# Miniprotein binders against q9h3h3, part 293

Target 1, 235 residues: q9h3h3
Amino acid sequence: EDGFTAEHLAAEAMAADMDPWLVFDARTTPATELDAWLAKYPPSQVTRYGDPGSPNSEPVGWIAVYGQGYSPNSGDVQGLQAAWEALQTSGRPITPGTLRQLAITHHVLSGKWLMHLAPGFKLDHAWAGIARAVVEGQLQVAKVSPRAKEGGRQVICVYTDDFTDRLGVLEADSAIRAAGIKCLLTYKPDVYTYLGIYRANRWHLCPTLYESRFQLGGSARGSRVLDRANNVELT
Below, E stands for the ipSAE of ESMFold2; O stands for the ipSAE of OpenDDE; V2 stands for 0.75 times the mean of E and O plus 0.25 times the DockQ between their complexes.

## First folded at step 23 (miniprotein)

Design hT7 (at its last look DockQ between E and O 0.90; V2 from the best seeds 0.80)
Fold by OpenDDE base, look of step 23:
Structure hT7 (fold): chain B 235 residues (1-235), chain A 80 residues (1-80)
Amino acid sequence: as target 1 above (235 residues)
Amino acid sequence: SKTIEVTVTEETSPEEVAERIVKALKEGAEKVRLTAYGREAIERAWEAITIAAKRLGYRIIVTIEREDGKTIYTISLEKE
């Protein structure tokens, strides 16, 4: 267990969201430039604070790739937060269903598949596969954390537009697997992040909805997706 | 029947559907197929699946298909 609390990792991620991003935008940049961009900014070498000898001289929060169909829509995050505060004050029971309803009401429906990889070739190769899948339109948007000064694992986030669309979540998993990714994946809705719902929260809510495990010779999707909260395998 | 079919509507009780799923699987059905039309029915069907899974106490396998504005959930037991 990386000794950082889920809260610390979330705070670092939020701080990184405010720093400059290195972005490849397939809406404005030809797909033919992707390989040169990946070679220029390998995630294992891009440093969080622009260390001497890194490809970046300035701080970088994230490295991201936007697909041609990418439209940034965060929904009503402020309204969501206000409704969440009111709900907590009401003393009403809080369930996964409650959070789903809040997310739908405020249009905060984004979620992400997460993978954690050590810096190096496997990370850079995984990122290149994901970036290609985004540029080819199999995925909408992805980001990867830069290398931290202390080292540790880097995270690749692959977004989906609607965490309530289980089929869309499964299709994104399939696209990630088709890109050659074989590690464990976890799926987390952004609503849980915006509401400060992390591991070991007082409501006993699991912020991870799905786990994907690679499977050789299994289903057409090349993985098993488990809803851990309900003990349901999605195929 | 090897496959039991259930249509889920906006008026369908998730608990009733869950009971049908549990009954069918306990009676030796190989599959239960839920057909849901529209967002509300799709969610009711999913809720029924989660209730059924909890009542059964073991892992179930669910295939999701989308066709002609409907969602089809096919429920089966994991074969040991």
Scores: ipSAE 0.748, ipTM 0.916, lowest interface PAE 0.4, mean pLDDT 90
Fold by ESMFold2, look of step 23:
Structure hT7 (fold): chain B 235 residues (1-235), chain A 80 residues (1-80)
Amino acid sequence: as target 1 above (235 residues)
Amino acid sequence: SKTIEVTVTEETSPEEVAERIVKALKEGAEKVRLTAYGREAIERAWEAITIAAKRLGYRIIVTIEREDGKTIYTISLEKE
């Protein structure tokens, strides 16, 4: 039942990854063109399949902004997946520590802050703030899903290059908050995504490392960041 | 105020550091400061923090700083 739902979500994610992306690439595009690009492709209006009335006539998998320092590198994903299969058959314990070591060994270190917003002004405004932060160098790379179905939320992903660099993860949270984002954020390392490890997995692993909640005071970063699995607050 | 200082290296046992964190905080230390240089030491320090948090049963607060190429984890109890 839930496996059937997860199977469908995985298939949709693979299709989105393989469809064309709309990309503002600060490495090759002047920053002065960003506002026009954002106005042309608001995420609440860009459709997954090119619906009538949308700015896109072809399918769009993701809308993305690449910062000046962005360098595509997923690491050794195939080696990671092979080592994961071997680990599962070895009888050795599977813990958050073993996942960290696999990620380190295979250089699959990226992760992302996620936020979910309904289509509309708030989503488009949030995306614009994030996109500007990326182009200005406060964030490295971000993407947002297009509008797929009525009433569905869309996701903004803000990437960091090393989930074990916890100060860097906190600095990204701070930059997101400085862009005016007040909604709940969750942080997920890409290693869990590449291994297909979801929230209700058989190993009781927690793919969400951190939650960030906006607050007006009490923190220099303007948020409270919590590792819920370990009951640790990061500041 | 008492701050307990611990240097974590690639040879340090996370379990032993966790015991030091728990003991210090239960005995009334205001803070425990872990200093680590290099990926292995940093990960051992974090593992020690997570072990300590589980043993304490309270939420702990970890302030993270980088100074002179070292990572510093400053640990305290959430009192309120």
Scores: ipSAE 0.783, ipTM 0.928, lowest interface PAE 0.6, mean pLDDT 88
ESMFold2 (binder alone), look of step 23: mean pLDDT 85; pTM 0.824

Design hT8 (at its last look DockQ between E and O 0.88; V2 from the best seeds 0.79)
Fold by OpenDDE base, look of step 23:
Structure hT8 (fold): chain B 235 residues (1-235), chain A 80 residues (1-80)
Amino acid sequence: as target 1 above (235 residues)
Amino acid sequence: SKTIEVTVTEETSPEEVAERIVKALKEGAEKVRLTAYGREAIERAWEAITIAAKRLGYRIVVVIEREDGKIIYTISLEKE
């Protein structure tokens, strides 16, 4: 029970977003340099605050890899937030459908598969597999959290452009599985993060839309993706 | 094994499609295939699937395919 409130984890993530990132950008850097970059900045050794003996001397918020087709488009986050405040003031009922419509209207459609791994070889190997899949064009963009002082789990985030495109979400899951990742994955839209909708929120909204479990010898995708809200398995 | 095919449009009622899904599966259809063109029809088809899943009271499996701007949902019961 990592006793950090969902709000505390969100505040830490927002603070990390404001610190410098270590980025490999496949649009400007040859793919042949990826292995040297991964060896230089293994996420299990990169520290959040640039501790002595770490590969980084300065604070690092995230380690990221951008694919060739990556276009940073966050949509109208400010308009989204204003519309959300107006909606709350109106006293209208708030549903997952309401959030979907807000996201569509403001073009805030990004979402991410999340995996949590302990620091060490398994994390670095997982990250290397994901980074390669991004550079090869199987995935658009991914990031991993640096090592915290407390030695807690690190998170890898693999993004998709549209959380409403269920097939695109499934294709990203398949690419993650093809990269050798076998742990539990959860999918979260970024709109929930931007609106401060976390676990145990007052609207009883679940910020996790999908859960992916690895499966041997099953579906062609190598996983089972569950829509938890509707009890529907997607394949 | 009988596959039931349903085309979903922007005018299609999700509730009516859900009833067709539930009826077909209860009558022993192996699969129900929904074809939807465009964003609105795709979402109506998905809504129908979620309604059908709730009415059935057990997990269903949905295969999703994309062809030339359409989405095809193939619905079946979870195999034990």
Scores: ipSAE 0.736, ipTM 0.908, lowest interface PAE 0.4, mean pLDDT 90
Fold by ESMFold2, look of step 23:
Structure hT8 (fold): chain B 235 residues (1-235), chain A 80 residues (1-80)
Amino acid sequence: as target 1 above (235 residues)
Amino acid sequence: SKTIEVTVTEETSPEEVAERIVKALKEGAEKVRLTAYGREAIERAWEAITIAAKRLGYRIVVVIEREDGKIIYTISLEKE
């Protein structure tokens, strides 16, 4: 386990969350302004710290679009974290089932589809398609990281409100594919993020619940969604 | 088209449902359909599916539908 690398990535993620965000909020901004906003702030050009020549002069942690129906609800994160501490000291087994039950009990149910893309036209095009899907109501909320380091990949996160609503997770995948996205998607519940459970964790938990792969002539949804840990295909 | 129907409730044993899924598919049923209403039943149904998948050792396909507030999981073996 390389805790050093994971610890640094977690700290960078927290810093981004706390820095200012560039937000298009469909709840307060007319949809007709979206195209101009996208042209002003392409994610491949928005810099993490406001470098010269970028469209932003100040640090940007995230670029986000909130849909008309977006209703933020983090759930009982403090209660979740307290119950997690108690579970760790109890000696009881820590399994994917116990984490799911903690998430349900404390209503920390959101999750996200993730895609990683290199800076450039493909990233900006993918983001634009997702942002339009959010404003049009097919998705609720999405964010994309700004450009931080030369050669680094950027991430687009597309949120769903309940990772246990597997049909809703599949419907979000379908909406992403309808926006023209062909790359690999992975799905991670927010409970893993709030508890600091990453790929190389000491409990050997897998924070990625599903993979989605684009397929011509595959499933009816144009993608193949797999729960690899349990060897189950969802459709 | 042989389909085995199972209603899952919050009192249902996921292990017993998983046994029924495995038996039905091994005996040549084309599909097993689980119907669940309410969060606890829905999660017990999913748990049963994951247990069955591990016992079978082969990939299964689950079609997920919502009807009148119920979740329907339709389970079959992966086909070519």
Scores: ipSAE 0.775, ipTM 0.924, lowest interface PAE 0.6, mean pLDDT 88
ESMFold2 (binder alone), look of step 23: mean pLDDT 85; pTM 0.831

Design hT9 (at its last look DockQ between E and O 0.82; V2 from the best seeds 0.73)
Fold by ESMFold2, look of step 23:
Structure hT9 (fold): chain B 235 residues (1-235), chain A 80 residues (1-80)
Amino acid sequence: as target 1 above (235 residues)
Amino acid sequence: SKTIEVTVTEETSPEEVAERIVKALKEGAEKVRLTAYGREAIERAWEAITIAAARLGYRIVVTIEREDGKTIYTISLEKE
C-alpha cells in the first residue's frame, strides 16, 4: 500500500543524489553546445532507472546545468548534523531562528527555488529556459529530476548560494521569471534538506521559506514573493 | 507621512528595533528603513522585522537593497 513516510522520502532523495547525474558544465563545455544537449536529454524523456526507450540506458538521479561561475560548496554538513543532534538532546528550543544560526555557524547556506511540473513539453521548455539562464550567467546552477516510473510531477531546483542573502534569493526569482516561468515557485534552504526536516515534523517548522507567484504587470520582477510563515512580502 | 531611519549593528537589540518599527508604522510613518552592515547586523535586522510582523498581525512589505556593501530593508504596510 502507498504508505510513505518522511524516512522513505529522505531515502529516495539520497538515492537520487548518489546515482549518476547528467551534467552540462559551462565551465568546461562551450555554450554553443547547450541546445544540442537539451535536445538529447529532455527531462520528460530521461528516465530515473534507464528504460530501454529513453535517451539514457543507466539510472539518472538528476539532470543538471553548472554555470561558468559555479563553485560548489556544501559547507560543514557533518558538523551541522552533529550540532543538530546535540541541539535536539539539549532541551533548548528549536525554532526557525535556531536553524538559521546553525546553518550560518556551519556555513551550510545554499538554498533553492523549486517548481513542480508534469512531464511533457511545458516541463522541457521550462527546463530549457532555466538552463539557458544558467549558461548565460543569470543563475549559477540548476537541476531537474528525471521522469519517474510512476509518472508524477518532476521538480526543477534553481540554487542560490546563501539563503540569508535575501536580495540574492529575490534576484534568482527575477531571473527565473525572465526565463518565462509563470508557475508557483517555493524556496527551501538546504539546511532543512540536510537535516531531514519535512512537512509534519515534530517541531512544526515550515521547510518552505518563500513562495513566488507570477504577477502580470504589477511588479518589476513580474512576481510576488511571500514569506508566509512571517506574513512578510519581499520586494 | 515620513520615513524613519534605524541603523542596526551586531550589538543592536532586535526586540528594541521591532518596537521602533511597530510604533512608527502605527503612528503613520510610510516607511521604516533599516541599514545593516555585516552578517550579524543583517540577521538582527531580519529578526527585528519578523518580530515586528508578528506583533502587527498583518502583512508588511520589505524592500531589500544593497548599497556600498550595506543591506537596506525598507518596511511598509501592505497597500490595497
Scores: ipSAE 0.726, ipTM 0.908, lowest interface PAE 0.7, mean pLDDT 88
Fold by OpenDDE base, look of step 23:
Structure hT9 (fold): chain B 235 residues (1-235), chain A 80 residues (1-80)
Amino acid sequence: as target 1 above (235 residues)
Amino acid sequence: SKTIEVTVTEETSPEEVAERIVKALKEGAEKVRLTAYGREAIERAWEAITIAAARLGYRIVVTIEREDGKTIYTISLEKE
């Protein structure tokens, strides 16, 4: 059940990437307009297909906020996929290290912290905190999924430029925690998504590299980040 | 010494550094501090940490700091 749900969620996310986005771009829009935009498009009320009575009449794939330093760079995803197919055909062992090297070689280095929240005030409040952190330059870019017809959890994605930069990943976690987020966070590189590597894959690869748990009175970062592959706590 | 210091260069063997980490912690060092200069040394230092973690068989705590083009890893055992 958990594997099918992860593949389904990934397929839904890819389909949503092709639909129109509601974007607040801090590069072109004054920061003073953020509160009005958040009030107009609360993610708990924005619907995936533009349902009657929703703030959106058209389908929305994602709600996103772009920071001042945001520059979209996806790297060579096609080259990455070709190299991945060749690697599978070679019969060589596939490890997390192999995927890291493929990602570096093809410059597909983006990754994201993920949080899943039920629709409602807590989601909208969390999103508002993240959006402010992006506009203030503490984070580069974030997106949140709109409300589905069936309900279910919505996902907030907070991106980092390089999943191989462990300090950058930790800094993003700290900024998310500073925005008041206390739920469990998981970090997933985009390379795992592009290669179709989900939970319970045939290579036994864990697509989640890091897990962040909120901690009161602990580290200066307000969380503990577990490297799941190596069983190392990062502080 | 309560803290053991190791400088990691692009020529440093990750396996050798891992052995030093494991030895220091087994001998009762409270902390091992790795200093790495440059991207290659940073990756070698991290590889050494992962090897050491695997050899120890229990969770280790790592603090990462960046100063003036160097990365400092401070390694300790999780206090139960």
Scores: ipSAE 0.688, ipTM 0.893, lowest interface PAE 0.5, mean pLDDT 90
ESMFold2 (binder alone), look of step 23: mean pLDDT 84; pTM 0.817

Design xL2 (at its last fold request DockQ between E and O 0.83; V2 from the best seeds 0.83)
Fold by OpenDDE base, look of step 23:
Formats: C-alpha cells, sequence, structure tokens
Structure xL2 (fold): chain B 235 residues (1-235), chain A 85 residues (1-85)
C-alpha cells in the first residue's frame, strides 16, 4: 500500500462501524440457521453501499457473527481519549508500554487477528469457516468487511477480549488455523486504532503486536507466531 | 517549484482545518454523526495529500501541522463512532 492508503483504509474501516451491520447472533439464533445466513450474505457479494443486485439494498458497514460467550465491552474509550490527549500535551515519551498501561487503566483491552483476502470463493469459504468456529465456541466474535465498489481486498477480523493475554491471543490463532485459514495473520489492539496508531504514525510505533504464519507439519498450532515488539518467536 | 508546493500544502491544510471545524461544530450541536463523518473523510483525504507533499518538500513544520490535524480529526472520528456503535 503506497503512501497513506493504509491509514485512509483504517479511517474508512472505523467509519464503517457507524453504518448498519449484518449480524448472526448465536445467542439468539439457532446454529442450524448459520448455513442459510452464510448463503444469503456471502461477503464477496454483500456490497458496502447496497449496489443493485447485491444481497443488501442498504449500506452495510460489516458482516459479523457473535458467539454464545460474546459480551460487548468497549471499556472507557472517553477516558482513554482524554488521557491520551493529556499525554500529548505533557511532552512525555510515548512507548508501547505507555499504550499498554493506558489500555489497562481504561479497560480498553480488545484486539483482533486480521486477514486480507481478495473477493471470491476463497474469501467466502474462509469466512464460513470462521463463522462456524464462532458459533461452535472456538472463537468469540468475528467480522468481515463488505465488498467495496472499486473492489480490492476484504478484511476478516477475529477478536479476542484481551490483547495482554498472550495465551488467549495464541488460542485464537490456533482456532483460526483449525478453521482452515492459511494466510498471513496480523494482531492489532483496538486501543492502537482508537489512538491513531497506524503504520505511518508520528510516534513511529508499530501497530502490529503479533504476526502468524502458517506452517505445515509444525507445532500443534499449525503456525509460527512472532512477537513484533520483541522480535521473538512464541511458538 | 518548492514554493508552489508549499503554497499547495498551506491551501490543503487551511481547507482541512475549515472542514474539521465544521465537523466539530456539527458534533457539538448534536447533528447526525454521519454528516460529521463524511466531512472527516474529506479532511483525511486532504491531510494525506498535504503529508505526501510535505514529505516530498522535507518541511518538518508543515508535517507537524498536518499530523496535528490528523490527530484532531481521528479523535473526533472515535467520538462519533462511540455514538453509533
Amino acid sequence: as target 1 above (235 residues)
Amino acid sequence: SPEEIREEIEELLEKAEEKLEEAEKKFKEGVDPRKARELLMEVFRLLWEALRLAEKLGNEELLDRAWELVFRAWMLLVRLRELLK
């Protein structure tokens, strides 16, 4: 991605959170209905703005699946933001440790594994695998971006409750791999998104905490996970 | 010319700041957050171009001003999102 395209896409993704979502909620909908829902709303065909001939007539921000154990908790985002603004004015150094402490203090601990896939069968198949894993309880919650008007890659986000819980992050990676996903995965805390920590941020902070690469015949997890902050392999 | 590029950056920053102030006003007035969102998306487009040009020019002052507006716009977008999620 050239220049500030990645940052703009991040802004667009955050802005898309404000539009209606297509949601399968396993807490209220029988698991037996998942296949019909997936067939009705394949992410490669659902369009961002409800184009003619698409399954959706109205704009869709995200397609999402909520598991039985899903509990929406965003923490104190307002307090986080105020603390971040105060930190900017203080002139104190900003480090990954600073961001971690802010996240903990304000209980903004969610993070996500990200995968980018071209529209088509492979995307829809990957999404179906993830959706099943969520409904079956191996994952808590996931979302996928709808198809953009200009095309391009779609993103699947698989969330964990706490980016500071390394074991939980690794368990989610294992579940994603068990669902048949073989592409590169990157893990990003939501706090980094909320505070404007993207690739080209002025503080030169890396927004990616972990990378997962698929490995044949490797560990029981089927992947190698790299801690980007410490440049250490965890598996 | 470097002078023309500087002028273009200044124009972009001015336009971005005006639109950002309008978005902030709409937010404060309780207008539909989606309207403010659309303005912010325009602000970001302007600021990305300003940053690109400022990097090309190697002008740290203009870079700092652009990044300050990005930060301000991003914080507003987060606030808007919290209203509709």
Scores: ipSAE 0.829, ipTM 0.939, lowest interface PAE 0.5, mean pLDDT 93
Fold by ESMFold2, fold request of step 25:
Structure xL2 (fold): chain B 235 residues (1-235), chain A 85 residues (1-85)
Amino acid sequence: as target 1 above (235 residues)
Amino acid sequence: SPEEIREEIEELLEKAEEKLEEAEKKFKEGVDPRKARELLMEVFRLLWEALRLAEKLGNEELLDRAWELVFRAWMLLVRLRELLK
């Protein structure tokens, strides 16, 4: 039990969404420019607020790569919030099914695989692999946090467009593993993020839908994926 | 002592609510959204501490009050994000 560190990091991540992003957009930028861009903006050196000696002179909220098929659509977030507020006084129980239905109704269906890595070469190498997978079309969108002064772990988020499409979520897990990622992955739908479903939350809900652990042998996928809500292995 | 901890929690909640109300006002008036964001980050720091202490006491009323403020603050943070996206 370490207090509310994870919850505050979630708030800081939301705040970071509101600052400028460094984006490689494959829809408008030739793939041959990716390696130079990665070398210019390694996540271990890009700083959140433009520290002296950083490659960036201004604040950076996220470093991101958009694939050729990226089609942004965050859905009806305002309607989602209004419905969520109404539910708080309704007496209706709040379950994962409640959140799923809200997400479907308001078209807030995106979600992400998360991995946390210490600053340094391993982070930069992992990010480069993910970024290449996005530009090559195996993944659609990814982002990585810049370096904070406190030197804590940074996060890579690999997005999927519909968390209710379990096969699509598992396909993204496979693509991440194919990029050489061996650390623990956890999956969080954006509806959970927008509605404040953190590790500690007032509804006592599990904040992640899936957990993926690297598996060297025995599985063609290269990982074992657990459905956290039902305690069922999907692989 | 438990009573001193309770008083500390109530002080944290009062300060958090004051800052939250200021952030809500700035958002409603469309004034200085960057300041509203700064206020919200301060609100969260106060509320996480209030929650930590309220959990130590096992005080359900104070936990509920803290979580209500977290709910309000989080909803505003998302609204700010949607405004500035």
Scores: ipSAE 0.839, ipTM 0.932, lowest interface PAE 0.6, mean pLDDT 90
ESMFold2, look of step 23: ipSAE 0.828; ipTM 0.930
ESMFold2 (binder alone), look of step 23: mean pLDDT 87; pTM 0.863
ESMFold2, fold request of step 25: ipSAE 0.794, 0.835; ipTM 0.900, 0.931
ESMFold2 (binder alone), fold request of step 25: mean pLDDT 87, 87, 87; pTM 0.862, 0.868, 0.866
OpenDDE base, fold request of step 25: ipSAE 0.819, 0.819, 0.816; ipTM 0.941, 0.941, 0.941

Design xL3 (at its last look DockQ between E and O 0.86; V2 from the best seeds 0.83)
Fold by OpenDDE base, look of step 23:
Structure xL3 (fold): chain B 235 residues (1-235), chain A 85 residues (1-85)
Amino acid sequence: as target 1 above (235 residues)
Amino acid sequence: SPEEIREEIEELLEKAEEKLEEAEKKFKEGTDPRKARELLMEVFMLLWEALRLAEKLGNEELLDRAWQLVQRAWMLLVRLRELYK
């Protein structure tokens, strides 16, 4: 996949936010119902457009699980955009530090661990583990993309409230690993998403702040986390 | 030829800008957000092709114009998405 393919997939993912979501909300639904919900809507079978024979008849943008402590707060996205446009017009250098300050100023602080998995049992099993961790309060919120018509990998997103809180980001990694996830994880702030900064962006900014690799027999976290901006291992 | 590629890029950019303006109009009217989304996805497809060709040609001016339209389209997509949160 070229850089533009990745950006297009990101645009499609954002556009999918506008379609209905299948949501398990632990704030209003008993945890005892989670297993039945997971069985009803396995992400490998839920289709993006509600294909015949799928568990969904209508288009689904995302499948999501909300934890007890989940509070949706996107911050001042409009103010962020205005400041971003002004910054571009000013001709001032755009750096990861600049983006961090914009995010802080406008309270757009959410970020997510991302994992990409092929459709199938491994994906559904991974999702079930994540969903349980959310309902049990180890994670706040997660979503998974439905199956695309052409197939391809599905993405699980596990959110944290503040990408500037390194401890919170690391705690989420630990919880994901404790849920049995062994694949590569990448952490991306939502501010990069909102500003259209992906792999092929014109400023050559890396949208990935952290990478987590599973480690057997390692620290209590079961992973090695790399700070990509500083090229430093945090664990 | 390089000249033919340049012409193709300019046509792609023009078409993308026209569709983007239509999407912006629909967004402002607030009557058909799904159509605005559809138009934006078409805009992105045109702009990705323009960028690929401009990179191949090594034309910085056309690259900059394409990226400006990408940013404009992206900002609109984000605004459109915020209506559904």
Scores: ipSAE 0.818, ipTM 0.929, lowest interface PAE 0.6, mean pLDDT 93
Fold by ESMFold2, look of step 23:
Structure xL3 (fold): chain B 235 residues (1-235), chain A 85 residues (1-85)
Amino acid sequence: as target 1 above (235 residues)
Amino acid sequence: SPEEIREEIEELLEKAEEKLEEAEKKFKEGTDPRKARELLMEVFMLLWEALRLAEKLGNEELLDRAWQLVQRAWMLLVRLRELYK
């Protein structure tokens, strides 16, 4: 809230990408090993810097699961950053549409559904459900933050490969719900992440493209999804 | 006083820019990416404080200067992550 705590946590999350990751890679590891791996590395017990008594002795940036179809491609991030800098000096308006076009032009199309959970059983259970969905092929790739020494909520990120493919984003939401997740989900395109566009930003942009709320009572998707950019319900 | 707050913000911004230039140099050298990351995290801490004070003062010029440095630091952090992740 106050004092730019959220912005600093985002910087810490970006920095964490550079530390070692604990990865279950379904492309090279039998699915029968998943349950043992999950039990060894629950996200509520894996520590960011290798605290005494944790299962890891070295820093861990992320815990991740890669699905059978995982193919890394972050796109033209350098070109995106250069175009962003040029845009800011051009006098052209900076709007959600211009960010979308930059992302398309530079092939930075990935995005992620985010959920924030306190350390404990609910976090570990949610992560296990997501990890199984990835290994079973319903989701492509997911990661979860380790426990920070400060405590506080941890984040699970479930990636999709094209935020402009609305149906694909909604299918991922449905797969997350099918894994038993009932908490609020928010969707953020990676273009906002790479350009450092936080909720508190100079352009009054909203980096959350969609919100998903669990819904009982016969929705085709099992959730209610709101398009935050246009303030319209999609479901 | 408002003048003392303004001076503090300017001092924070100058310190942040100096550390950012050091991080940019470390990035260009390519020999110690973890030091470059450490410097960037220090830059962010200085800039969050500068922004907090500039918001309390209501000074748009200082807010703009601080946010420009945040963007510059963030762009470098992303580049560092892309090369050394």
Scores: ipSAE 0.814, ipTM 0.927, lowest interface PAE 0.7, mean pLDDT 90
ESMFold2 (binder alone), look of step 23: mean pLDDT 87; pTM 0.863

